# Ledger of designs, part 140: VH-VL binders against q9vpl3

Target 1, 224 residues: q9vpl3
Amino acid sequence: RGKINIQRPKAPHYERARVVAVTQPKYPELPKAKSCFKTRAERTQQQQENPYNEIIAREVRNWLDHSRLVAFFHLSSITADDIFRVRVQLHKQNLHLKSYGSKIIEQAVKNTRYEAIVPLFHSNHCIVFSPDPEKTAALLRIVRRVPQMVLLGGIVEETMLSRNQLVAYAQMPGLHAVQAQLVQTLSQAPGHLIQQLQAHQNSFVQVLDVHAKNQMNEETPKST
Below, E stands for the ipSAE of ESMFold2; O stands for the ipSAE of OpenDDE; V2 stands for 0.75 times the mean of E and O plus 0.25 times the DockQ between their complexes.

## First folded at step 6 (VH-VL)

Design t21 (framework fv_imvotamab_arm2)
Fold by ESMFold2-Fast, scan of step 6:
Structure t21 (fold): chain C 224 residues (1-224), chain A 120 residues (1-120), chain B 112 residues (1-112)
Amino acid sequence: as target 1 above (224 residues)
Amino acid sequence: EVQLVQSGAEVKKPGESLKISCKGSGYSFTSYWIGWVRQMPGKGLEWMGIIYPGDSYTYYSPSFQGQVTISADKSITTAYLQWSSLKASDTAMYYCARLDYGDYEPFDYWGQGTLVTVSS
Amino acid sequence: DIVMTQTPLSSPVTLGQPASISCRSSQSLVHSDGNTYLSWLQQRPGQPPRLLIYKISNRFSGVPDRFSGSGAGTDFTLKISRVEAEDVGVYYCMQATQFPYTFGGGTKVEIK
């Protein structure tokens, strides 16, 4: 029944004014900052030059999206055999140890709620993921025996927790209602928590630097 | 226990279509890539392509682009390799393997292989 | 594409003796993130391949200590310190630094 359309009146002058308004430039003119924008072609070229970074970043985002427990660690020098033993112990508890470059972490969390964690990854690091937040106690029990892994903080039920808060959470294993309440309470003060986590990492890095220099002085045995 | 279980052996004639499968279990299927590798009888390994099941992003080796289709169904944790028209030169063992970029352990776990024989 | 060249094609070894396999890439395998994505795979007769070593020298889960990897840039080596009967098979190097992934031609380790 398309013949009914012949009764429709022709477009009024108002519609022409509306069309002109809609076709006007949508982007404002910007000063020199405009020269910092990349064209679609330039963005495509950049992606082609670093295809692996975006591929790995997708994996990181998927781990973050599917994990109810994420723990961040500073990782000191450790042998392949030692880290393998830790990985096996963690895997038995459905805990997955992952290592990603800081650039990839930044790319993965850029423009997301997790962007604030980027400063935690300026030093050598690793991350443990799990879909099971109740495994926090098992995680801390395992890493307590691994001095090369130092807890910086984590995310539990999408809430960022400091090292001390994560330890407190772990001390309540099997009390999911109490754990959930703690996480919910902490979610009301996100800015303070992020700053606290960053401060602890900076202090730890400084302590490690001093300790490493002290160890260098001790590890220069005289050659015979 | 991480496992990749592939579909059974296939015997086809040239020009026929085929779709083989690789079912993952014991891990988060959408968190890892799945790659496909061809091994012709008595020859070495050839990488065909990969898929990320979480968003079905695919990348093909240039030598296989347009010759095969890789897909995945995350609801049944299964990846697929498909031909629209088989050739005798497609006769080979086909393996699927899991990839983890977090630790850079490419092809850490492998399926048992699917033997595809194409003959007239 | 990065071309991976393995030597030797075949390595007959006496049980208990060491074996060494070389792998050379046509260009550097160092990724922009500083890592080198060079892996070694083992394929026993009639079995699928299995990962032995990743990122040059990291031993995969369950792989015996007698396997070790070394190298940098474009020249890599897989060493078996004391070859056992179960080590017979074909060994492949693989690069995952850039697409497409490429494999070496393989080295057959057999008992003489």
Scores: ipSAE 0.043, ipTM 0.579, lowest interface PAE 6.3, mean pLDDT 78

Design t22 (framework fv_imvotamab_arm2)
Fold by ESMFold2-Fast, scan of step 6:
Structure t22 (fold): chain C 224 residues (1-224), chain A 120 residues (1-120), chain B 112 residues (1-112)
Amino acid sequence: as target 1 above (224 residues)
Amino acid sequence: EVQLVQSGAEVKKPGESLKISCKGSGYSFTSYWIGWVRQMPGKGLEWMGIIYPGDSYTRYSPSFQGQVTISADKSITTAYLQWSSLKASDTAMYYCARIDYGDYEPFDYWGQGTLVTVSS
Amino acid sequence: DIVMTQTPLSSPVTLGQPASISCRSSQSLVHSDGNTYLSWLQQRPGQPPRLLIYKISNRFSGVPDRFSGSGAGTDFTLKISRVEAEDVGVYYCMQATQFPYTFGGGTKVEIK
């Protein structure tokens, strides 16, 4: 304690030379107590943030940023052999089937323009990526034979599309399809796209229930 | 087919620099990670680090941080492992292998290996 | 670091008989995403390693169905139902649940 002044002494007016020297850029040193506090906070944050998830999330962001076609699917139970066959068929068309955990997708898209897709991944899911939007028709043709994959929606040329819009896009040929999609994009307000995505989530629950009902109905004839 | 082709065997003296390569083909090089694995003579496997060629992000094993540099050139679909100054203890077989966290995770396809011998 | 312990160190087997390899981790390998990143690799003499099994029990492309993986948490098993001559080599378990990635010490499968 000794020399520590509780009262701040009034300082006399100093020479301008000293004032000029004091105004030069200096990096203040943090006291040890604050440095230790920051280190503790950093350690706590590192413990809560999983560095491994950030590494995988980097991969997800890269696929989103470099794919002109992204399609989102609900994925029902499927064997490793069956999904591998689907991956091979898709790969022949430059379509890349990827599966990531929901928390990793959330971390990847958090604070990005893609954040609106997070609600789609609360159930089992997979994503198909491609640099070539002309492959949308090939994608839908292949997955038509895979009942375990249910289309939820997608992104084509940076535009969020519903299931029905993506199906319609797949049926349009070449130049006119690109022009139609662009016109549709220009007619959408940003908030409206988010609301459409939320509506798709609700519609998917209905589709899943209808699909389950159809599966059960197909079993009924056997009981006769 | 997916292939990883590594550069040929190297014989070096301690203190020399070295850069070995791993060329990918048959897949989208920038969409997959490349990992490096060391196997010392008569011993098991040690993970060294990984690189994402799409943005050149790297992550190293603590044992290899500062000992080696991992890099990639996406224009020629090639990843590299580099030493600024080799030591006799760097004598080993070095493998590159592909990683995709959205597919098989990890190390689905492997290179044939590059034998590095460091002796005076 | 997660330590991966394999037993046995060597497994001499008669052709056509089963072989079993155990792998134990010092920590649970369950990732926060629900997946368990436990893989099995095979290294034949003079060859690079090759992926046999990923995520505990999924066979990689081209891997014969005589290979199977099982386990959960910290205890994992690789089984070969009927060992063939081509199965001679060293088998490694590997975890990719957290950094650094770590390998088991290896189990040498050989014909007696």
Scores: ipSAE 0.371, ipTM 0.693, lowest interface PAE 2.9, mean pLDDT 79

Design t23 (framework fv_imvotamab_arm2)
Fold by ESMFold2-Fast, scan of step 6:
Structure t23 (fold): chain C 224 residues (1-224), chain A 120 residues (1-120), chain B 112 residues (1-112)
Amino acid sequence: as target 1 above (224 residues)
Amino acid sequence: EVQLVQSGAEVKKPGESLKISCKGSGYSFTSYWIGWVRQMPGKGLEWMGIIYPGDSYTRYSPSFQGQVTISADKSITTAYLQWSSLKASDTAMYYCARMDYGDYEPFDYWGQGTLVTVSS
Amino acid sequence: DIVMTQTPLSSPVTLGQPASISCRSSQSLVHSDGNTYLSWLQQRPGQPPRLLIYKISNRFSGVPDRFSGSGAGTDFTLKISRVEAEDVGVYYCMQATQFPYTFGGGTKVEIK
């Protein structure tokens, strides 16, 4: 039922955990030879760099390889609670919101057809993955409630699509064949798509300024 | 919705082999890491290792490297922790827990635990 | 390995009173991506651990507002503003910045 239904009274068996806690830490030992040969800073940096590359890049690669829908977003300032709620809402629709560091994305896509997307991640960003491309419409409906997330573009059925192309795909009838044909028709070379996305990203301040001004003007009674 | 269900308690003798399981449901099993954590009777938590079921990549704690094998079968959404030869010092509660690195911590959801008792 | 040290070892507290648990790491927990992967877990007697807080101060789903986390670098604190009967248990800090992941020794919160 709830997350916190472990509201049970303190039990005598906690005494054993207490005794164990008193014996911590177990290692007042060892200036091992390896510890003597490396400063803490050097050891920490080496271990962080190596595991980071191995695990997170694999995770990113697996998401890209097994998702038929990938959407890229610019992410404006948002609270951890708000983004967590968005992540939960998306998950109910089999949409998975992920945020990875730019260096890790670069390593994950290096020497792949997706390598050119790296420039999209030089500012705050997030990515939504799904095995189901028909969820594009659901994704856009949910994101409408999250002004901090701005769609930049995506990948559908391994075809790179601009923002406008992805929006058009979302508006297609639920007939799979029609959507597949649209994707094929709208497909662009990765370089061309990245040029469009980079241009949009570079002029993003202008786009946001125009959007904000248009929103303010819409509040005025009568069109002017 | 997200659940990790572990296999039942085991009582074994030193030298015997053992394989315990952790079945995931309610999420994309191949998209999340599964970690294993040991808790010896009356002691704290020790991280043993992790597996990414999508490609079976594993990473072990140095203390457990060569002591156990972690594996997964994505067709039945199940991760495994295995010993070739148990020791009395392996007596502990073993937990599996889910994690991801896409802006969240390891161990967001936990199994109920499998108690392993090894005695002569 | 990064060593995680928790104080106090036990915290007997009167119902409704605050409790504070400290966690200190032997090395900085700041990851190369700028985040600090310090989390807090709660373990009730006879229960599996449960995630309370991640990245220093973010509460996990279903965790009451009375739990809060703070800190930076190597020094971190978990606070319970008003301890309830269901808060009895052992609390662990954990780091996931570097392999191997390591846990603090635990702090037993109990009602006196």
Scores: ipSAE 0.170, ipTM 0.594, lowest interface PAE 4.4, mean pLDDT 78

Design t24 (framework fv_imvotamab_arm2)
Fold by ESMFold2-Fast, scan of step 6:
Structure t24 (fold): chain C 224 residues (1-224), chain A 120 residues (1-120), chain B 112 residues (1-112)
Amino acid sequence: as target 1 above (224 residues)
Amino acid sequence: EVQLVQSGAEVKKPGESLKISCKGSGYSFTSYWIGWVRQMPGKGLEWMGIIYPGDSYTRYSPSFQGQVTISADKSITTAYLQWSSLKASDTAMYYCARQDYGDYEPFDYWGQGTLVTVSS
Amino acid sequence: DIVMTQTPLSSPVTLGQPASISCRSSQSLVHSDGNTYLSWLQQRPGQPPRLLIYKISNRFSGVPDRFSGSGAGTDFTLKISRVEAEDVGVYYCMQATQFPYTFGGGTKVEIK
């Protein structure tokens, strides 16, 4: 605990943490800690506690408010051991991998500048948070060897970026002024960014559809 | 065109320091790893270590940990291999090579090599 | 460390004939991400190494189709279907599945 509290302590976090601690354990987590390893069905069932949805949504808002880097991933099936290794690698770089249900995400970002991200969470997903945007390069390095995690996009310095824009940001020198200039340049035309994020999901779905159809065609000659 | 250009041959005495370079061009330098490989005269290839220039993360072979330092300067797209005190056993050809973890096996493009001779 | 063993140490071959190089690892090279990070490198006399094959069987850009890779787990093979004069050199297998990365001892391909 305490990375948010240590770096940006505030009363709302303390109050939220107290209420959440009554409803669920804080630390330590088992190797199967609440990360992106859950199936859609398991996540849905575990997050069906309506009375606590607002409390958890407030936790997500606090992560968004106190993280200068947020990255969104689609998550395919992954073992508890594999995700644990990824989590450890990320933690060494002050990168925090979290998993929340789509209803919680929707509630957390509703009426905020980030409500456009909701469509990204209609399937299995996870989010990586960090207070340090310079860790974007480290993040991309680590996830390159985790094919189960597919980068969808992110938020840097409160600005929404597509996958390609986030990759471009990672390639910038560590000068704050230069990085801020890049974020400003990459974030031009918010409408196009939303379209790019949606197009990326549509392309991914199209690839899956084509792959499924190709597998059916391959199976047909082999089986018949 | 992806290119890795290494510094010229070096002749040194035991105990001297040395820093050799590997300049990348034609690609996003901060998006790929740079590895260093040693080849002793008439011998095979030995992996020494690797660096990710985007965040300067390094990993060394146990045989070379503490023997050399790998670094990078992303402003001039250059990686370095450095010795604080050379030994005669450091006489070898040193290669740098680029690695893309996601799509390729390590070392898709190689530098031309830097010959280091250490003798008294 | 994973030990990579290549056979033969030397392979004299007649021009136009096939050549085959074997590589065996002391442990499985299957990474937790499902990929097998086994590659083959060619080093011609006086030149730096050159990537031929990556992930067991994928030919790198510009590599002639006479080169092919195969294998799984701990046993891997590089084949040259019809050896040409320019194929003279030392061939190395390499694993990048776990640190430290390790190379085979090399196989010298020569013309008879």
Scores: ipSAE 0.007, ipTM 0.492, lowest interface PAE 10.2, mean pLDDT 78

Design t25 (framework fv_imvotamab_arm2; at its last look DockQ between E and O 0.01; V2 from the best seeds 0.00; counts 0 for: pae E 14.5 > 2, placed apart)
Fold by ESMFold2-Fast, scan of step 6:
Structure t25 (fold): chain C 224 residues (1-224), chain A 120 residues (1-120), chain B 112 residues (1-112)
Amino acid sequence: as target 1 above (224 residues)
Amino acid sequence: EVQLVQSGAEVKKPGESLKISCKGSGYSFTSYWIGWVRQMPGKGLEWMGIIYPGDSYTRYSPSFQGQVTISADKSITTAYLQWSSLKASDTAMYYCARLEYGDYEPFDYWGQGTLVTVSS
Amino acid sequence: DIVMTQTPLSSPVTLGQPASISCRSSQSLVHSDGNTYLSWLQQRPGQPPRLLIYKISNRFSGVPDRFSGSGAGTDFTLKISRVEAEDVGVYYCMQATQFPYTFGGGTKVEIK
């Protein structure tokens, strides 16, 4: 239940204007695999006071406060063109794909009820926000076609949900708000969500490891 | 359509107070920062400060800290820049601009400007 | 404060010819999130500034393809491939990596 200024234009209005206004996709800076050693310049930058982390963190807090649907994703390597197409498709459904650094997210959720999500952002990630929880099904349908985006979990009506709970919510026809209210009411251990989300993330890593090992050993025939 | 509309030109005497406005429309006002920029006659652009209307957090350029007050009223989607006591050196064009970091497009829209003239 | 040094101060150009503007920062503009928040703004006579380029090389919506940005770290360039009459104005580079945000001194592009 975020507070919404009714007199303020809806997010879809300006987001559509922005999407239409963007004349062409731009390449995102490729995330560099960090060396075990940081350069002198990188160390100096990190050690200096950076007030912009706090400035950007306020955007994250506002999105969290005014979104009734928040979905967290692990993001694998993806081209600028591909992520732009995903952003455009999501925006048509009033779904706003945002990318913020882990330090910024940590500052944004520090001392809030959402602080427990911080461990999800130690790897590459992105977040989808929406004021409309009924769009959960549309969100999952769109990202199903994007293998680089792996659902970790989310927040619906201020209730933290695991991946499986969010998928179940998406499959409920016409009773989304009632379901979210029920889940919130029945919640016995909100902190348990982090363990479930981390387990899912670990399972994803395990799947990648098994796949890589199978590809390396593919010359060995399987018994039928 | 996204717009930032600023209040009209002002002519003041030194020592007078003034409050100018920047009204946002066509977007989620509390999801974007509003910044204020000064341009003295014939000079370049100077950053004054910013406000996040969602929680009224403000931050000022060191040169303007204590010289002006930035505020916002989210119920009417309006940001303000005010002086308790104007100086002749405050004569300038003042612009507001919005920004957001999540989409990587800082300062994408600007107001038309408010000319403030301070003379004795 | 990060100091933004912009050259040249004035760039008289012939219609249809290219123009190039340089911007140098006193410190790296790479933010801790990996992004470089360097933008280019255009201010036509009597008008407010307008965003042309953000994050070094990304054209803002509605900006003609003749405008392009490039650079990294502390050295950045704005290029206009074929200057048109409506391109007359002052161009500013700007950084939003560190607070306070700072602008270059401006480059006046005019037709000779």
Scores: ipSAE 0.100, ipTM 0.562, lowest interface PAE 4.3, mean pLDDT 77
Fold by OpenDDE, look of step 6:
Structure t25 (fold): chain C 224 residues (1-224), chain A 120 residues (1-120), chain B 112 residues (1-112)
Amino acid sequence: as target 1 above (224 residues)
Amino acid sequence: EVQLVQSGAEVKKPGESLKISCKGSGYSFTSYWIGWVRQMPGKGLEWMGIIYPGDSYTRYSPSFQGQVTISADKSITTAYLQWSSLKASDTAMYYCARLEYGDYEPFDYWGQGTLVTVSS
Amino acid sequence: DIVMTQTPLSSPVTLGQPASISCRSSQSLVHSDGNTYLSWLQQRPGQPPRLLIYKISNRFSGVPDRFSGSGAGTDFTLKISRVEAEDVGVYYCMQATQFPYTFGGGTKVEIK
């Protein structure tokens, strides 16, 4: 009676293997954790003209009007948990991550100076708002660690900037730092001028002193 | 830190007018909605209405429409709930709360509540 | 108006044991934008309400992981995996899918 080797079960006969392979229940893949952000297709289909869209549009407009820094991001396969983590990090820096439907954005910016941003919202997107343009560097630092967030562009101090321009802006010293440096430079200019003027005067006095000393030496009669 | 601070407890008689306040701090006051919620003694929560302080847009519950007025002064980051003529049935705790539509976190921060007692 | 019905009215629980609260809406809470705006609030004795969960299952900042929300459409559940003494209070579900916003009647969680 051949000991059934339970450790290395013999592969079933080819025919049996085929039947088993065909009869294996295909378990539906667990639905991938639905991203808190609906896919573009889902958003577009569901965004019917709802009176509530007007209310949300009002909020969007207000954020745009009161933000000195606005950044637009494409979202690629980001989970709700990932979004939450990013939101928390951004919030600590007074950066506000928001997500709105494309129709809501369109409604919010219609006939406003922000109308040019509408083309940026043709995919899954989020917006980061801040009252402080100096937070641009912090924003980019945080987002750099989130590959699912792709910077598209932004608005800084009412100026539309490309992705590259925003990156460049973030690398610049803050306005206050530049101003401080300018003030420092300007404050040093008079000092340098005075120093230079004084240097010439001092040199002149030295020359006069040497001349006076030489004259005194010439007037000393060699007592023969 | 986000804070909503409400005015103190009120004791009034029927027929008197009342205006209670909710002051927001630690956030952009004009960017978030303020809602008012009533809680009668020993009862549940009732939504009264909301205001957007940025432009003072208001929405009321049908049950409270015409019974109260919700307003806001953005210059001092304060929302108000007022009655022209109080009734004994208005005796309740009144809460203000912040809500956001972007992440749609309704009532994420609450005031400490204002107790209003209306008795003859 | 959307009617929110909570069960049970009272939930006596032993410390360390799980608790479950049900909330049913009279109609679907799925908004036109695809979101379901169901929230859970906690009100401790003598305190204002506190947001626990928003959009069915998202924990608000500072909320312990022992709190979880689930559900879809018209049926929602708040679960506390291990009830602590500080969890004593009344819990409310709230819908913000349409005006007027409405609350459930509340569920009182008590320690046995």
Scores: ipSAE 0.303, ipTM 0.671, lowest interface PAE 1.6, mean pLDDT 85
Fold by ESMFold2, look of step 6:
Structure t25 (fold): chain C 224 residues (1-224), chain A 120 residues (1-120), chain B 112 residues (1-112)
Amino acid sequence: as target 1 above (224 residues)
Amino acid sequence: EVQLVQSGAEVKKPGESLKISCKGSGYSFTSYWIGWVRQMPGKGLEWMGIIYPGDSYTRYSPSFQGQVTISADKSITTAYLQWSSLKASDTAMYYCARLEYGDYEPFDYWGQGTLVTVSS
Amino acid sequence: DIVMTQTPLSSPVTLGQPASISCRSSQSLVHSDGNTYLSWLQQRPGQPPRLLIYKISNRFSGVPDRFSGSGAGTDFTLKISRVEAEDVGVYYCMQATQFPYTFGGGTKVEIK
C-alpha cells in the first residue's frame, strides 16, 4: 500500500508513446536472402547454415570465457538514444553491453556448462560482460536508473547467480566473504538458479500484462 | 600511450569505392568506442557514427545513415570507414577518435586525419 | 538533434589578453545522471582536434590552467585568461549528453 500510489482520477503516465517509433539496435547475425534464382529448399538450407552466426557465436564464447562478471537482463522497448547512453556509461566502468540473437546464444553455449541459460533469451534481452567482478555494484547502480533493463541474474567467477544473489553479491563487504557464501550456496543447486530466473521473468511479464489489460482502471501493479 | 593512426591521403574519382583505416594501440581496442568525424574544407566538425569493436555494434548520425559503412577488425585493432560509390561532395578530412562517454571524456584521443579528395 | 551555437565566429585577441567563447545548446545538457557532458576542443592550424575541457570545467591531462570552462544548463563559456601564440586555432564546443553527439560551429581565435 505504501509502496504504491493508488489514485484513480487518471491513468499513470509512462513512456508508451516515447517508444512507438523506436529504431531497434542492429543485429549483425541475421543474413540477407540470396538474390539469384534458387529453389525454396536451397534458400532455406543456406539460411539455416549461415556461417556468420558461427563466427559471432565464437566471439560470444570468447566473451563468456574471459568475463568474470556476466549479467543477463530482460530488455523492454527503448529508444536508440537511451540504449546508446547506457552503453557508453557502462563502458566507462569496463562493463560491456551487448545483444545477440537467441540462435547465436544457443550456438555459443552449446555443449558447455552455460547451456542452462538459453531459455532466458526467448524474449528481448541484453547481456553485460566485464572482466571485473567488483564492478557489479556499479552495474546495478547504473541500471537502476534504466527501467527498460530488468535484471534476471548473472554469472560471477564462473558460478551462476539468481537476481537476488547477484544483488547480495554487489552489497557484500570484500570479495573473500562473498566468495565463501557463493561457493556454499551454489555448489549444490545449479538448476535452482535457472528456475528462479524463469520465475522472476514470468512474474515480471505477468505484472506487465495485468497492467496493460487494466489500463482503464489506471492502477499500477501491486508489489509485495 | 594511446595512439590512433589513420591511413594516408586518398585521391579518387566519383563512383569509385574507398575504405580508410584507423589503427588503435596502447589500450584495450575492443573496450572503447571509435567514432568517425568529417571536416569539409573550411568547415566545422560533423559526427558521422560510432562503432564498438568488441561486438561491431554501430550507430550512425541520421545525416550519414546509408551513405557510409563503419566496421572494425579487432584482430588487427583497426576501424574502417567505407564508401561504395564516392561523390565529389565526399571531399573532406576524416578523423577517427576514441570515445570514453558517460561519466568521463568523449573523444579523448584523435587520429591524425585522412584527406580524401574526389574529383574528376 | 541538439543544436550547439557558438559565438563569436572569430575572436581576434592581443597576446596576453583574455578571450571568452560562448556556446549555447538548443536544450538542457543536464543528463539524467546529473552530469552535464559539455566538452571543449581545440584545433590548431593543420592539426587534428584535441580535448581541452570535459564536463563543463574539468581540464584534460596536459591542458594549461589558463583554460577554464563554466556554465550550466544551456549556456557555457570557455575562457583563456592570457592568450599565448600557441592558442591560435579554432575552438569547438560539443555535447555528449544525448545521441547523436553534436558540435558547435567553431570559434576562430587569432592574434591581432
Scores: ipSAE 0.000, ipTM 0.416, lowest interface PAE 14.5, mean pLDDT 74
ESMFold2 (binder alone), look of step 6: mean pLDDT 91; pTM 0.929

